# Ledger of designs, part 22: VH-VL binders against Rho GTPase-activating protein gacD (gacD)

Target 1, 185 residues: Rho GTPase-activating protein gacD (gacD), of Dictyostelium discoideum (Social amoeba) (q54f80r185to369)
Amino acid sequence: APFSSATLSFINIFKIITALKKTNAIETEGLFRVNGNAESVRSLWLMLNNVQEAIPVDGNSSAHDLAGLLKLYLRESKFPLVPLELFTSPAVPATIDEARVFVEEKLPTENVRVLSYLIEYLEQVSLKSSINKMNPIGLGVCFAPNILRSVNTNPSNPQFQVHMTNIQSHCNFITLLIENRLKIF
Key: E = the ipSAE of ESMFold2; O = the ipSAE of OpenDDE; V2 = 0.75 times the mean of E and O plus 0.25 times the DockQ between their complexes.

## First folded at step 15 (VH-VL; framework fv_lutikizumab)

Design k2 (from z3 with light chain S53R; at its last fold request DockQ between E and O 0.78; V2 from the best seeds 0.74)
Fold by ESMFold2, look of step 15:
Parts: structure tokens; sequence; C-alpha cells
Structure k2 (fold): chain C 185 residues (1-185), chain A 122 residues (1-122), chain B 107 residues (1-107)
């Protein structure tokens, strides 16, 4: 991996989402679907790790760069926001009731806090889909690989590769959370 | 400027193996997922392998799964495709393609190499 | 697998003409679509991503539109250098699939 793993932190998610809100990113067409500039996103990520102050919102930090930062932060956190190892057998929640039970009984309290905050923002994005063109399933596609990860992601050991049969169920789970946030959280 | 240069193609008999390489320059290689895409003579395009920036995620269509292995050496900015148990249907030009940054959760190809030809025949 | 069907399979037009090519997906792909240009003997070149966004350095005569399952690629005023085969690709769902191509020729 080209990055050192950052610890998952509500404060860092809060800083990134605050920056997205300050730029009014929610009105940006293709938010989270359109790539930011990779060099800019890495620069923002390094800043996040070294200075625990507000992310500067300037004209060079596009909404797409901040969107990329959010995805990179989730991807590179030391422990995943939703560890795949918490699913009993390959039992990704597929219904509102299954998701509620998972959140209430399986996911650690701090992870639930971060996930709830993130999903609330993604819900707000989806409610502006007439402007930004991002509906819940489109957001699910963008976010699932960064939210749902195995703790055992050792690139030198092929036994820890993500199983491709699960990709659609992962997207559907994130979609379910966005569409039913108040019933699940 | 982004440059991708493939090598290692050639003519080989069915059942044999071939290893393709792709040298990358002009961008931060580790930040990008990479893919191989092939094109049979006179035919369209087929995606055949994906690898994430760190190499911790790889993905293949059923047509090559179990026979092809994508890998990367980030210290040398090099992408590889190991092709085992080659079949005549694997004949084509193999393109090294830069995918999206690995954190984007998306897959499309903004820069392509010129390709290396592979012919599998008796 | 999501099937991507392009229409027409081939097309002849004159310099200056408006050219349209359509791409239909077998299911909703939510604007997760690219268009590539491939001149004979060359690598494909990305023209459009996210259904409608021009890649950097692509001339403004190229455009993309559509949503859901139906997408359109347009050249507003055909130029001699636009002779190529054009491909759409979906990046909504594994495996990533391409249309069969549209061969564009100029008289």
Amino acid sequence: as target 1 above (185 residues)
Amino acid sequence: EVQLVESGGGVVQPGRSLRLSCSASGFTFDDYAMSWVRQAPGKGLEWVAYISGSGDETYYPDSVKGRFTISRDNSKNTLFLQMDSLRPEDTGVYFCARDTPYWEGLSYFDYWGQGTPVTVSS
Amino acid sequence: DIQMTQSPSSLSASVGDRVTITCRASQDINDYLTWYQQTPGKAPKLLIYAASRLQSGVPSRFSGSGSGTDYTFTISSLQPEDIATYYCQQYWSYPWTFGQGTKLQIT
C-alpha cells in the first residue's frame, strides 16, 4: 500500500464532511462518481494525518477532490468501518430488520457512530439527486468497497483477496442503509 | 505525461504460458488501479484483469479466471499478467490500461498502452 | 453480465455532418458509462466518462448524453480525423463490459 493506515476517527470524518458542506458539494453533478485529481487527494490526505485542524477550503480544492478524500480515508483506515469478518457466514444484511440487528448487536459502538454520520450525509446527497444526479444505489456503488473491507487485507497473501461474488450484496447493503437510515439507526 | 509500455507478447502453442509486463511512468503508479484489456483480431474489446493500487484486490472475468494472474511491483512501476494454459481464443492484442485511483470504487480506463500481440496457435 | 448494444454497427457520413451513435444497456447503469475512440492499429482513447463529461483535451465537438439504459454519443461536426471505431463501456457492475463497436467512415 502507498499510504500508512490511519486510525478510524469520528473527528476526521467530521472534518471531511464539514469541508464538503462548506463547499456546497451536494449541488455538484456526479459527486462521488467523478474522480478528483489523485495528486490533490493524496495531498489532502497527508495534511489530514499531520495537522489536526480544519481542512482548508480554497478554490483549488474541488468538491471532487474532497469527495475523493472521504473515500480514501475510509479505504485506508487501519480498521475498516464495517469489517467483513462480522458477517456470520456470508450473511450480508439484505433487509431493514437484518441491518438493524447488525448495527445494534454486531458493529462496535464507535463504528456505528461514524457510519450513522456518514450515511446521514449520503442520504442528504441522494435527496438532491435532481441536481447532483446521485441516487442511493449509485452512492452504494461508490462507497461499498471503501466501507466494507476485511481486516485481513494482506496484499502479499492471495488467500485474503475480496471474493467478487459479494460485490453486489455489498453495494445493496450500503444502498439499504441510505434508503432506510431512520429505521435502521 | 502518462506512458504505458507493454512487452512480453509472442507466438505460443496452446497449453503453454506467457508473461506480459507493462512499464508505467509519468504518474504516481501506486495510487492507481490497473487493468489488462484484450482485443481479438478484427473484434471488440474485452476486459480481462484488474488489480488495486496495493495489489490486495484482483478481479477476473470467467473467461480467464484461474488461468490468468495479474500482479504489480510498485517499487518498479511495473504491472504483470501471467497467462497460463493458453488457448487459441486468447489470441489478440493485450493492452495495459490505467484504471481509476483505487479509492474511487470505479473502473474505467483513461490511458492505454499501444498493446503487445499474443498469438496462440499450433 | 450487463449487455451493451451499440447502434448502428457501422456508419458513413460526410465531413461537417452531425453523427449520433447509441448505446443501450441491458439494465440501468445510472450514468456509469464511458465512450472510447479507437483508430485502426491504435490503442483506444477515452473521450467521455460519467455519460456526459469530456476527458481533458477532447474537442468540444464530442458529447455524450442519456440516462438509465439509453445513451447517445454525438459528433456535432464530423472531421476527417474522426474515422475510427467507437465503443461504449459500462462501469456499473462486474464484469465491466463494452459495446460491440460502431465503425465510422467518411466519404
Scores: ipSAE 0.631, ipTM 0.832, lowest interface PAE 1.4, mean pLDDT 88
Fold by OpenDDE, fold request of step 16:
Structure k2 (fold): chain C 185 residues (1-185), chain A 122 residues (1-122), chain B 107 residues (1-107)
Amino acid sequence: as target 1 above (185 residues)
Amino acid sequence: EVQLVESGGGVVQPGRSLRLSCSASGFTFDDYAMSWVRQAPGKGLEWVAYISGSGDETYYPDSVKGRFTISRDNSKNTLFLQMDSLRPEDTGVYFCARDTPYWEGLSYFDYWGQGTPVTVSS
Amino acid sequence: DIQMTQSPSSLSASVGDRVTITCRASQDINDYLTWYQQTPGKAPKLLIYAASRLQSGVPSRFSGSGSGTDYTFTISSLQPEDIATYYCQQYWSYPWTFGQGTKLQIT
């Protein structure tokens, strides 16, 4: 991996989302759909663990770079936000009730905290879809690959490998969370 | 500047194998997902393989699934496409394409190589 | 799979003309669309991504618009160097799929 795996931290997620809020990123067209500059995102990632209180942002800060940082941080976490191994079957929750049961009974408390906070922000993003053109479905596509991952990345374990056929269900799960946050969390 | 240079193309008989290579330069190779896209003679473009930055995720369309294998050596900035059980319909120019940064979760191609020709004929 | 249908398959126009190409997806692809330019014997070149974002270094005469299933590629003032085949591509869902292409010629 190009980056050393980071420990998933609510504090770091909070820092990133705070930076996004400060830049009014939710009013940026294509937020999370438009890629940030890879070099800029890398720079931000390297900085993330060195900032004590907040990611420094100014008028020149790119919402897309910060958006990329959020995705990258999720991707490079040592322990996935939603480990696929926690699912009893390859099938992910597809209903509000299934999702609720999953977050209440399966997902670790700290993961629930982080996920809830993240989904809350994504819900806020979606509420500005008339401006940023990002609805819950679009956001699901952008985030599912980084939220739902296997702890075991060994290619020899086919059981938890992400197959193309499962990608849609993962996206739908994230969409479901965004659309029904208050009913699930 | 970003450069992608394909190699390994040639003429083979049906059922044979061929291995394509793509040498990448001008960017941080392992920050980007990579793809192969092919173009049959006089036809349009067809995506044939995807690989994530670390290589832990690979995807294929049904047309090549089970026959083609995409891989990469990040220490050598090289992308590969192992093509087995080749068919006449696999004939075309194969392009190495830089995909999006691997964390973005999106796939479109901002840089392409010039392509390497593959001909499958009896 | 998502089918991408371009229209027209070919067209001829004069230098300075406004040229419009359309791409229709078989389902809503939520602006996850790109436009490429390919000249004969050359590699494709990215022009537009995210339906309407101009790729860096691409002339401003190129633009993209649309939403849902219907998207439009426009050249505001056709130049001689614009002779090429243009392709749309969706990256909403696997497998990634391209339109059949539009061959643009200058009269």
Scores: ipSAE 0.888, ipTM 0.940, lowest interface PAE 0.5, mean pLDDT 93
ESMFold2 (binder alone), look of step 15: mean pLDDT 92; pTM 0.932
OpenDDE, look of step 15: ipSAE 0.857; ipTM 0.928
ESMFold2, fold request of step 16: ipSAE 0.523, 0.567, 0.537; ipTM 0.790, 0.813, 0.806
ESMFold2 (binder alone), fold request of step 16: mean pLDDT 91, 91, 91; pTM 0.926, 0.922, 0.927
OpenDDE, fold request of step 16: ipSAE 0.357, 0.012; ipTM 0.793, 0.568

Design k3 (from z3 with heavy chain S107Y, light chain S53R; at its last look DockQ between E and O 0.63; V2 from the best seeds 0.67)
Fold by OpenDDE, look of step 15:
Structure k3 (fold): chain C 185 residues (1-185), chain A 122 residues (1-122), chain B 107 residues (1-107)
Amino acid sequence: as target 1 above (185 residues)
Amino acid sequence: EVQLVESGGGVVQPGRSLRLSCSASGFTFDDYAMSWVRQAPGKGLEWVAYISGSGDETYYPDSVKGRFTISRDNSKNTLFLQMDSLRPEDTGVYFCARDTPYWEGLYYFDYWGQGTPVTVSS
Amino acid sequence: DIQMTQSPSSLSASVGDRVTITCRASQDINDYLTWYQQTPGKAPKLLIYAASRLQSGVPSRFSGSGSGTDYTFTISSLQPEDIATYYCQQYWSYPWTFGQGTKLQIT
């Protein structure tokens, strides 16, 4: 990994989303669909890991850079937000009831807290889709790979190769969470 | 300047194997996902493999799944494509392509190599 | 899979002309679209991403527009160096797919 992996922290997610809110990022067209500047995202990552009280929002960082930071943080966590190993079946939840059961019975409490908070923000983003052009399906596409991952990061392990059908189901799962947040969490 | 240089192409018989390499320079290699895209003679472009920056995720279309393996050595800034059980329909130019930063979850290609030719024929 | 259909398959125009290429997706791809340029003997080049965003270093005469299933690539004033085959590509749904290409020539 290009960055030092860190333990998933609600506080860090909170800091990033707070910065996104302060910059009114939800009204930015293509939020999470448009790449941030890689170097800017790297700089933000370093700042975040220095345990800053808040991410400066009056600097050179755009909404897209902050968006990139959020994705990067999820990706670089030592323990995935939603570990694929928690699924007893190759298939991820596909219904509201299945998702609810998964969140209640399988996902660790702290992960539920972070996921719920993240999905809440993504829901807010989707509610501004007329402006930012990001609906729940689009957001699912952007976030599923960062949220759902294997704990085993060994690239030589063929059993963790992602199939196209599985990828789609992962996207659908995130979309399901965004569209039905209050029924699931 | 971003540079991608493919190698390893050649002529092989059906059922044989071939290993392609791509040497990358001019950017932080492990920050970017990488892909292979191929082009059959006189045809369009076809995505054939994706690998994340760390190599922990790999994606394949059904056309090559189970036969092709993408890998990378970040210490050498090199991308690989192991092609097994080759078929005549695998014939074409294979391009090494830089994807977006691996964390972005977007799948398009901002830099391409010149390509290396692969011919599968009896 | 999502099918991408470009129109026309080939066209000829004069230097200075406005050139338009269209790409139609078999379903809504929500602006997850790129345009590439492939000149003979050279590597493909990214011109447009996210349907309408110009890649850094690309001349401003290139642009992209559209939404839903229908997208348009435009060259405002055709230059001799623009002779190439152009491809659209969707990255909305797996597998990522390309249009069949549009071969552009100068008369």
Scores: ipSAE 0.777, ipTM 0.910, lowest interface PAE 0.7, mean pLDDT 92
Fold by ESMFold2, look of step 15:
Structure k3 (fold): chain C 185 residues (1-185), chain A 122 residues (1-122), chain B 107 residues (1-107)
Amino acid sequence: as target 1 above (185 residues)
Amino acid sequence: EVQLVESGGGVVQPGRSLRLSCSASGFTFDDYAMSWVRQAPGKGLEWVAYISGSGDETYYPDSVKGRFTISRDNSKNTLFLQMDSLRPEDTGVYFCARDTPYWEGLYYFDYWGQGTPVTVSS
Amino acid sequence: DIQMTQSPSSLSASVGDRVTITCRASQDINDYLTWYQQTPGKAPKLLIYAASRLQSGVPSRFSGSGSGTDYTFTISSLQPEDIATYYCQQYWSYPWTFGQGTKLQIT
């Protein structure tokens, strides 16, 4: 399926966030918490195969569709933005210092670049929470399952089972990144 | 029109197995996560299983973990619930429910089937 | 697990009355809350998601509000067809849990 063939790249994240900015999506109530139209989101996903074209921001795509596209891209990229296999002992960073060490020493440089750019946008969304009603905790819940994924989806894989028992800590980690972006990145 | 039709319910003795099916139509099945939700006679609702669009993520509450297995066949637009080691406490109506598109990170149920009854008793 | 506690457990009201049902979560759920209507003998129907957003096709007399741990469901003018049991559900954290239900009768 086109979703399973996606390759994580800074350019695609940049295109999606640029489209979100052009539509002033951060002023949309419930951004990332209200789902878009699934068929529209799928159509936008297929357009990402054309790296050189901007995502259309005409009247065919709502802010919720673009928000869904961002989540779908992260969910279906061939390689996860944050591989769960990098969380060993200690499992999931819980403090600013632990998160900074993780970003500096564990994540590949290109993943850090993408993650930093994504978290910067999510921080901007959270700063408009009086309008859009999305705070860092709510964004953490929406994004954690799409950002934090195993490279191996076999249910017998111990890394996959650690993900299933640590869902709350994954949400807390993303929340920590949004709340403390400048100290971590 | 979105339609979900459950089947496979029945009366079984404790310790036995049942396999429920849910036939889906009127939407792109692969794009949606799916759940099973049950309701004991005269009682409230309990979520019992979740599966992502591709089937690569499943979740279960502790009450059924290890005994129930959710699966899907996207080529046939069909959702399944394999229920093993059934207990009297599993008695109830089992609803097939459509979650949000699986990429949304949201876990609520916008369309429900009519349910299939399961009775576990001696 | 996040426990969802509804109150009252049951209530009776007359056609045209304003009806209010509350749902309290055992921890902050950040507006990740739905309300369902279940007419006797039927499947549940989604009315409200994200604490306050009406599902498409739901009459405007239904509304939701609240934040944090405390949420409210309101029927502004009760109609005869609103006889049902109403459930809240949180979708913030695994496992996804429902309130115990509020049975609404019309006098």
Scores: ipSAE 0.576, ipTM 0.804, lowest interface PAE 1.5, mean pLDDT 87
ESMFold2 (binder alone), look of step 15: mean pLDDT 94; pTM 0.950

Design k4 (from z4 with heavy chain S30D, light chain S30N; at its last look DockQ between E and O 0.04; V2 from the best seeds 0.00; counts 0 for: pae O 7.6 > 2, placed apart)
Fold by OpenDDE, look of step 15:
Structure k4 (fold): chain C 185 residues (1-185), chain A 122 residues (1-122), chain B 107 residues (1-107)
Amino acid sequence: as target 1 above (185 residues)
Amino acid sequence: EVQLVESGGGVVQPGRSLRLSCSASGFTFDDYAMSWVRQAPGKGLEWVAYISGSGDETYYPDSVKGRFTISRDNSKNTLFLQMDSLRPEDTGVYFCARDTPYWEGLSYFDYWGQGTPVTVSS
Amino acid sequence: DIQMTQSPSSLSASVGDRVTITCRASQDINDYLTWYQQTPGKAPKLLIYDASRLQSGVPSRFSGSGSGTDYTFTISSLQPEDIATYYCQQYWSYPWTFGQGTKLQIT
């Protein structure tokens, strides 16, 4: 399918999350909201060009750097994790049932696997919101633009513009996934 | 209980082919990457092949690249290793090993089969 | 490729002894290291992962430590059932590589 993502495009997402877990990033205040050091994130990004290497977690990179890397990787991936073209309507799923149907019938299997794991981690992050101050709504805002993207990157595309006007619904969708992960996946 | 059972080993002449199988049970097979690791007689362990949970990614060391092919049938919980152009140095016990879950993105082996012997000799 | 060098290649000790095996990587592997135990005629068994994490079900007498390029595997009190060859393995960089092994015997 033209909207299927290559597994190689997302393998590093798992590595990044693994690094985040190893560094106990989940207890970092403002995780995914607070920007990391640009140079550090860039360095990590360059390292990830080699998918065959694990991410070092020896304290050289802060939680915010790794968090920034995750968002960057989602945004810069060749294929979007959730292609906007898979939505038959300009509206994204707004209910648990709609989200379930989307995941089961529209999203490619590999994308579902990656998305499911990502959402699981974000759920875990949200469960520590008393510490890190990141609830599902905040996390939705942070990740929706990076997860939901058009395969066609031409900003002059009318469909692309239509989707850009519905950013709030995109955030709500990610929040919905985080809050209802077990019911959707 | 996690179970891995290898089969398909035997004695072959150089240049011949052999196909190994590994039957897996006791866990969600497609959640885990799988690997083959071999051990030459009286020698150490050598990683031979890796395959992701979905089967979309495979990796090989230079020693077997182009000759060995790892594959899997998730519907049958079976791992395969197609070995072509076999050489005497390929002789050894071949272990099926459960790798890490796909979401960990790491590669170490928490469960191993008992191995199947492969002998390449003229 | 990352080379893993174990020391010693063979070791003999008495029951109850403290045993230490060293593994050196040719470059920093950032704690992406496992230790395996292989008893004669059997498959390897995972003992330690991430350099120092004990695998579930493994006796507490086994431990791992180290950082960077130098790692150690320790048996605090050697038992008769510990007769085996032990291997370290790095999984930081492809291809994943093993040490040459340390054969442990009991006097």
Scores: ipSAE 0.016, ipTM 0.627, lowest interface PAE 7.6, mean pLDDT 89
Fold by ESMFold2, look of step 15:
Structure k4 (fold): chain C 185 residues (1-185), chain A 122 residues (1-122), chain B 107 residues (1-107)
Amino acid sequence: as target 1 above (185 residues)
Amino acid sequence: EVQLVESGGGVVQPGRSLRLSCSASGFTFDDYAMSWVRQAPGKGLEWVAYISGSGDETYYPDSVKGRFTISRDNSKNTLFLQMDSLRPEDTGVYFCARDTPYWEGLSYFDYWGQGTPVTVSS
Amino acid sequence: DIQMTQSPSSLSASVGDRVTITCRASQDINDYLTWYQQTPGKAPKLLIYDASRLQSGVPSRFSGSGSGTDYTFTISSLQPEDIATYYCQQYWSYPWTFGQGTKLQIT
């Protein structure tokens, strides 16, 4: 795949979200729901590995391309932002208290930093839903499959594969984080 | 120009197997999720299989789960549908469909092949 | 599963007429809805996504609207080449499901 795995990095999430902010993407209808151009998203991905480059924010890159880049980065990070393996005991958090315990006690510290920063931006997007039409539930649908992934891709261990009956609980978890960020983080 | 060309359809007896393939060109195949959608004679559309860009995620409706297997060979830009334990109700035209880029987390079909007919009849 | 119900199942109209087709979802699908056109003997073609966004290259006489559970597809001025069956599809929740189709004929 041309989107080779990269180590999860706060700096790369920061670069992408900074570019989204500089383009005022938060006012774009369908942000994170409308597809970017896949070739443009791939080009932007290649730029992330240059520590000194900021992502270009001139009129050549659409907000949807930057939104796609964020989702691609989360999807292709070497280790998932939220490993599904952490949910086998206990199950996917469904309440504010369960989510708080999960982020305080189960999720690695660097993952919490990245997740907290990401959820903060998604919360701001949802506060502009009258303009962009993206509420927390819609953002949960768009982000859950890229955030919640297995570290172990062995097909002989099916409990870590995403099943259609689990998708709603994964979306609900991301929704819960967006709606309750200050109580959880 | 995006092109999707299905092949491998035919007439088979119930309980037998058939393997469909779809040759893709004109886009970066690896970036896109792919789906199979079928249409029974004179009927509407039914989604029957989804595969992510890398092949690490697959989904099926209950009507075909356990009998159909979607796969892809990204080095050959080819999508496959292995159909086992075929039933008369699987009869229809099978379309190869380009889904969204696999990181988008959504599924709708912007390009379709011409379809390949499958008839399951004794 | 989210059931998608289209109305009417069949429709006849004259060239130049305004045509309206509706699609009702069994639950809120948050505008995650597409409209496809399938001309006889051919594959479906994407016309509209996100309930109201026109796919590139699609004529402006086609439009979509609606929200929640109720969605509408409109052809503002029917043309002879618009003879087709039209399908809605939701992409809010697995499994993705289609409406049963609306066959459009020209008088």
Scores: ipSAE 0.645, ipTM 0.830, lowest interface PAE 1.2, mean pLDDT 87
ESMFold2 (binder alone), look of step 15: mean pLDDT 92; pTM 0.934

## First folded at step 16 (VH-VL; framework fv_lutikizumab)

Design n1 (from k2 with heavy chain L106M; at its last look DockQ between E and O 0.70; V2 from the best seeds 0.66)
Fold by ESMFold2, look of step 16:
Structure n1 (fold): chain C 185 residues (1-185), chain A 122 residues (1-122), chain B 107 residues (1-107)
Amino acid sequence: as target 1 above (185 residues)
Amino acid sequence: EVQLVESGGGVVQPGRSLRLSCSASGFTFDDYAMSWVRQAPGKGLEWVAYISGSGDETYYPDSVKGRFTISRDNSKNTLFLQMDSLRPEDTGVYFCARDTPYWEGMSYFDYWGQGTPVTVSS
Amino acid sequence: DIQMTQSPSSLSASVGDRVTITCRASQDINDYLTWYQQTPGKAPKLLIYAASRLQSGVPSRFSGSGSGTDYTFTISSLQPEDIATYYCQQYWSYPWTFGQGTKLQIT
């Protein structure tokens, strides 16, 4: 099936995480915290439209470039992985039970599939934190703004302006998912 | 070569407005978040505004929220800071700073302009 | 807000000396820390990010270390061009905050 940068797909997440695994990125200090090369990341992102091509992992493709690619892919999806608009009844889930109810009852099934796979990889990264220095809280900081986004992205509308007090609760939610994946998913 | 050139600074009286501009070159402007950082005379650094690559996320500290508005025109590679209701404590040099690529989700400043001075006094 | 406290506030040293500046955060910032150099009358320059990683083009005499709340910036052999004020900054939690600065002078 064809892929577009405007459409979040499990196949693209799978390709990117497969490339991260092939490079043994999980042992890289600061994975997801240290920036990749922006030009390289952009080039890799454009390659995602070719369903028959694996992501290149040699030459200029560092672990940090692949990490940046994952974040860029999540950021550029027109439909966010976790739409902020779903946080109405329980605001941002803050407990394991609240998060489990959210993923079971509020988040669309395909989004849950992608999120579960992503969080599983982030959990694996956190289990190597003695080497890579990335614990669940640090990963939450890196990923929250790319995972939790508003469906309506018009910058002239103040409803799209994320207030700083929301940022910490968003980070905490991603942290909660990583720390408690098996209890939530 | 990355270059950031600020303009629009000057001397204004309290309660007035001023609009700063920053012209960017040498990089893909749309890929980067941008910030303004200020420095009062003889003092340290204070972050005052952040904008994402598309402009859909903006952040401000309490010291300037409601008075300052950051914006960008990606077609012109230009960053702006609209400063309203200026106070004497807003006096300082205002730096345009390139933040991380907007997808990195964090904020530190790898390139800075030379700054534009703003003086608020009567 | 996360408060960043640098020590010392000022420092004089000779060319060739080892210089150490510390930065303490009011809470754990998990290595989300930068060091900037500001030469008098100039804009700040990024030296170190992620607590210990040198920015491209920064001489190897500069280094950073530490974890949790306590971070250290070191110049292994001071050079005349290193006269500057040095700032740490945390990027763990909004608002981004800087240390008060350490003014380095050469005797």
Scores: ipSAE 0.546, ipTM 0.815, lowest interface PAE 1.7, mean pLDDT 87
Fold by OpenDDE, look of step 16:
Structure n1 (fold): chain C 185 residues (1-185), chain A 122 residues (1-122), chain B 107 residues (1-107)
Amino acid sequence: as target 1 above (185 residues)
Amino acid sequence: EVQLVESGGGVVQPGRSLRLSCSASGFTFDDYAMSWVRQAPGKGLEWVAYISGSGDETYYPDSVKGRFTISRDNSKNTLFLQMDSLRPEDTGVYFCARDTPYWEGMSYFDYWGQGTPVTVSS
Amino acid sequence: DIQMTQSPSSLSASVGDRVTITCRASQDINDYLTWYQQTPGKAPKLLIYAASRLQSGVPSRFSGSGSGTDYTFTISSLQPEDIATYYCQQYWSYPWTFGQGTKLQIT
């Protein structure tokens, strides 16, 4: 991947979300659905390597660019936030109880912390759906491919030929987390 | 300027194979997911394959799954579509399309090639 | 799969006319919709994304609106170069699907 780095840390997820909060991105129509400018996102990505604390934002900062940065960072993380290998065959959790068990017993503690924080923000985004038009289902669609990924990145592996049904179950899982955050985390 | 140029189309018999290529220029190729979209004669558009920027993810509709394989060579800015076990219903113009940046996960197409024709007939 | 139904399938209008094309999804697609223009023998061109956002470089006479299952594509003042087939496409659910197209001609 063009932005791959061995030094990536989940700490930057918190920085990005902070930037999103500071810019009031939550009230932006189509947040995470509308693509950012690819070059702007690239610039932000490069900047992250030099940022010790907060991402500098100004009145011209694009919510969609920051949104894109968040997705990119999740995608390029050294270890996927939710590794697909942790799911027990054959299915992704589809109930609150299954999700809770997965978070408690399968997901690493650090991943749980970051995932919980991310889902909390997405829940907040969804609560403003009357303004930003992003409900939990829409957010699931936007984030599932970036959150749920294989540790093995070999393009020749047949497992990367994902069936459409599997993709939907991934989206549903993220939606489930957003809708039932307090019952799962 | 973004440019996409398809090649490799032709006439083949049912059951045979064909490999399409798409040469990309004018943008950072590996930053973008790519797709193939086809159009049967006198018909609408049908999405047939998706590949992520790195190539680590590929998606297909049921109509071509198991028969078509999308791949890419980012060092050559080239997209491929290997079509096996071709059927008459696969006949049409095949377009190379630039998808969204690979991290966005939203599949719509902002640039298209002119297409390459594929005819499957006995 | 989500079915996209465009209306009408074909229409003729005069230069300067307001033209409206509708696209109905079989389920709520939450503004995950694009509109494309395809002139004969040419590559499709993206006009609208996210239901109502105008693609860069596209003339302002093109617009998109709607929500839920019903969406509208509008040309405020039809021009001769607008002769084409127009397609809507949803990217809400896999597999991504297109409308059947609307063939626009000028009288």
Scores: ipSAE 0.759, ipTM 0.904, lowest interface PAE 0.6, mean pLDDT 92
ESMFold2 (binder alone), look of step 16: mean pLDDT 91; pTM 0.931

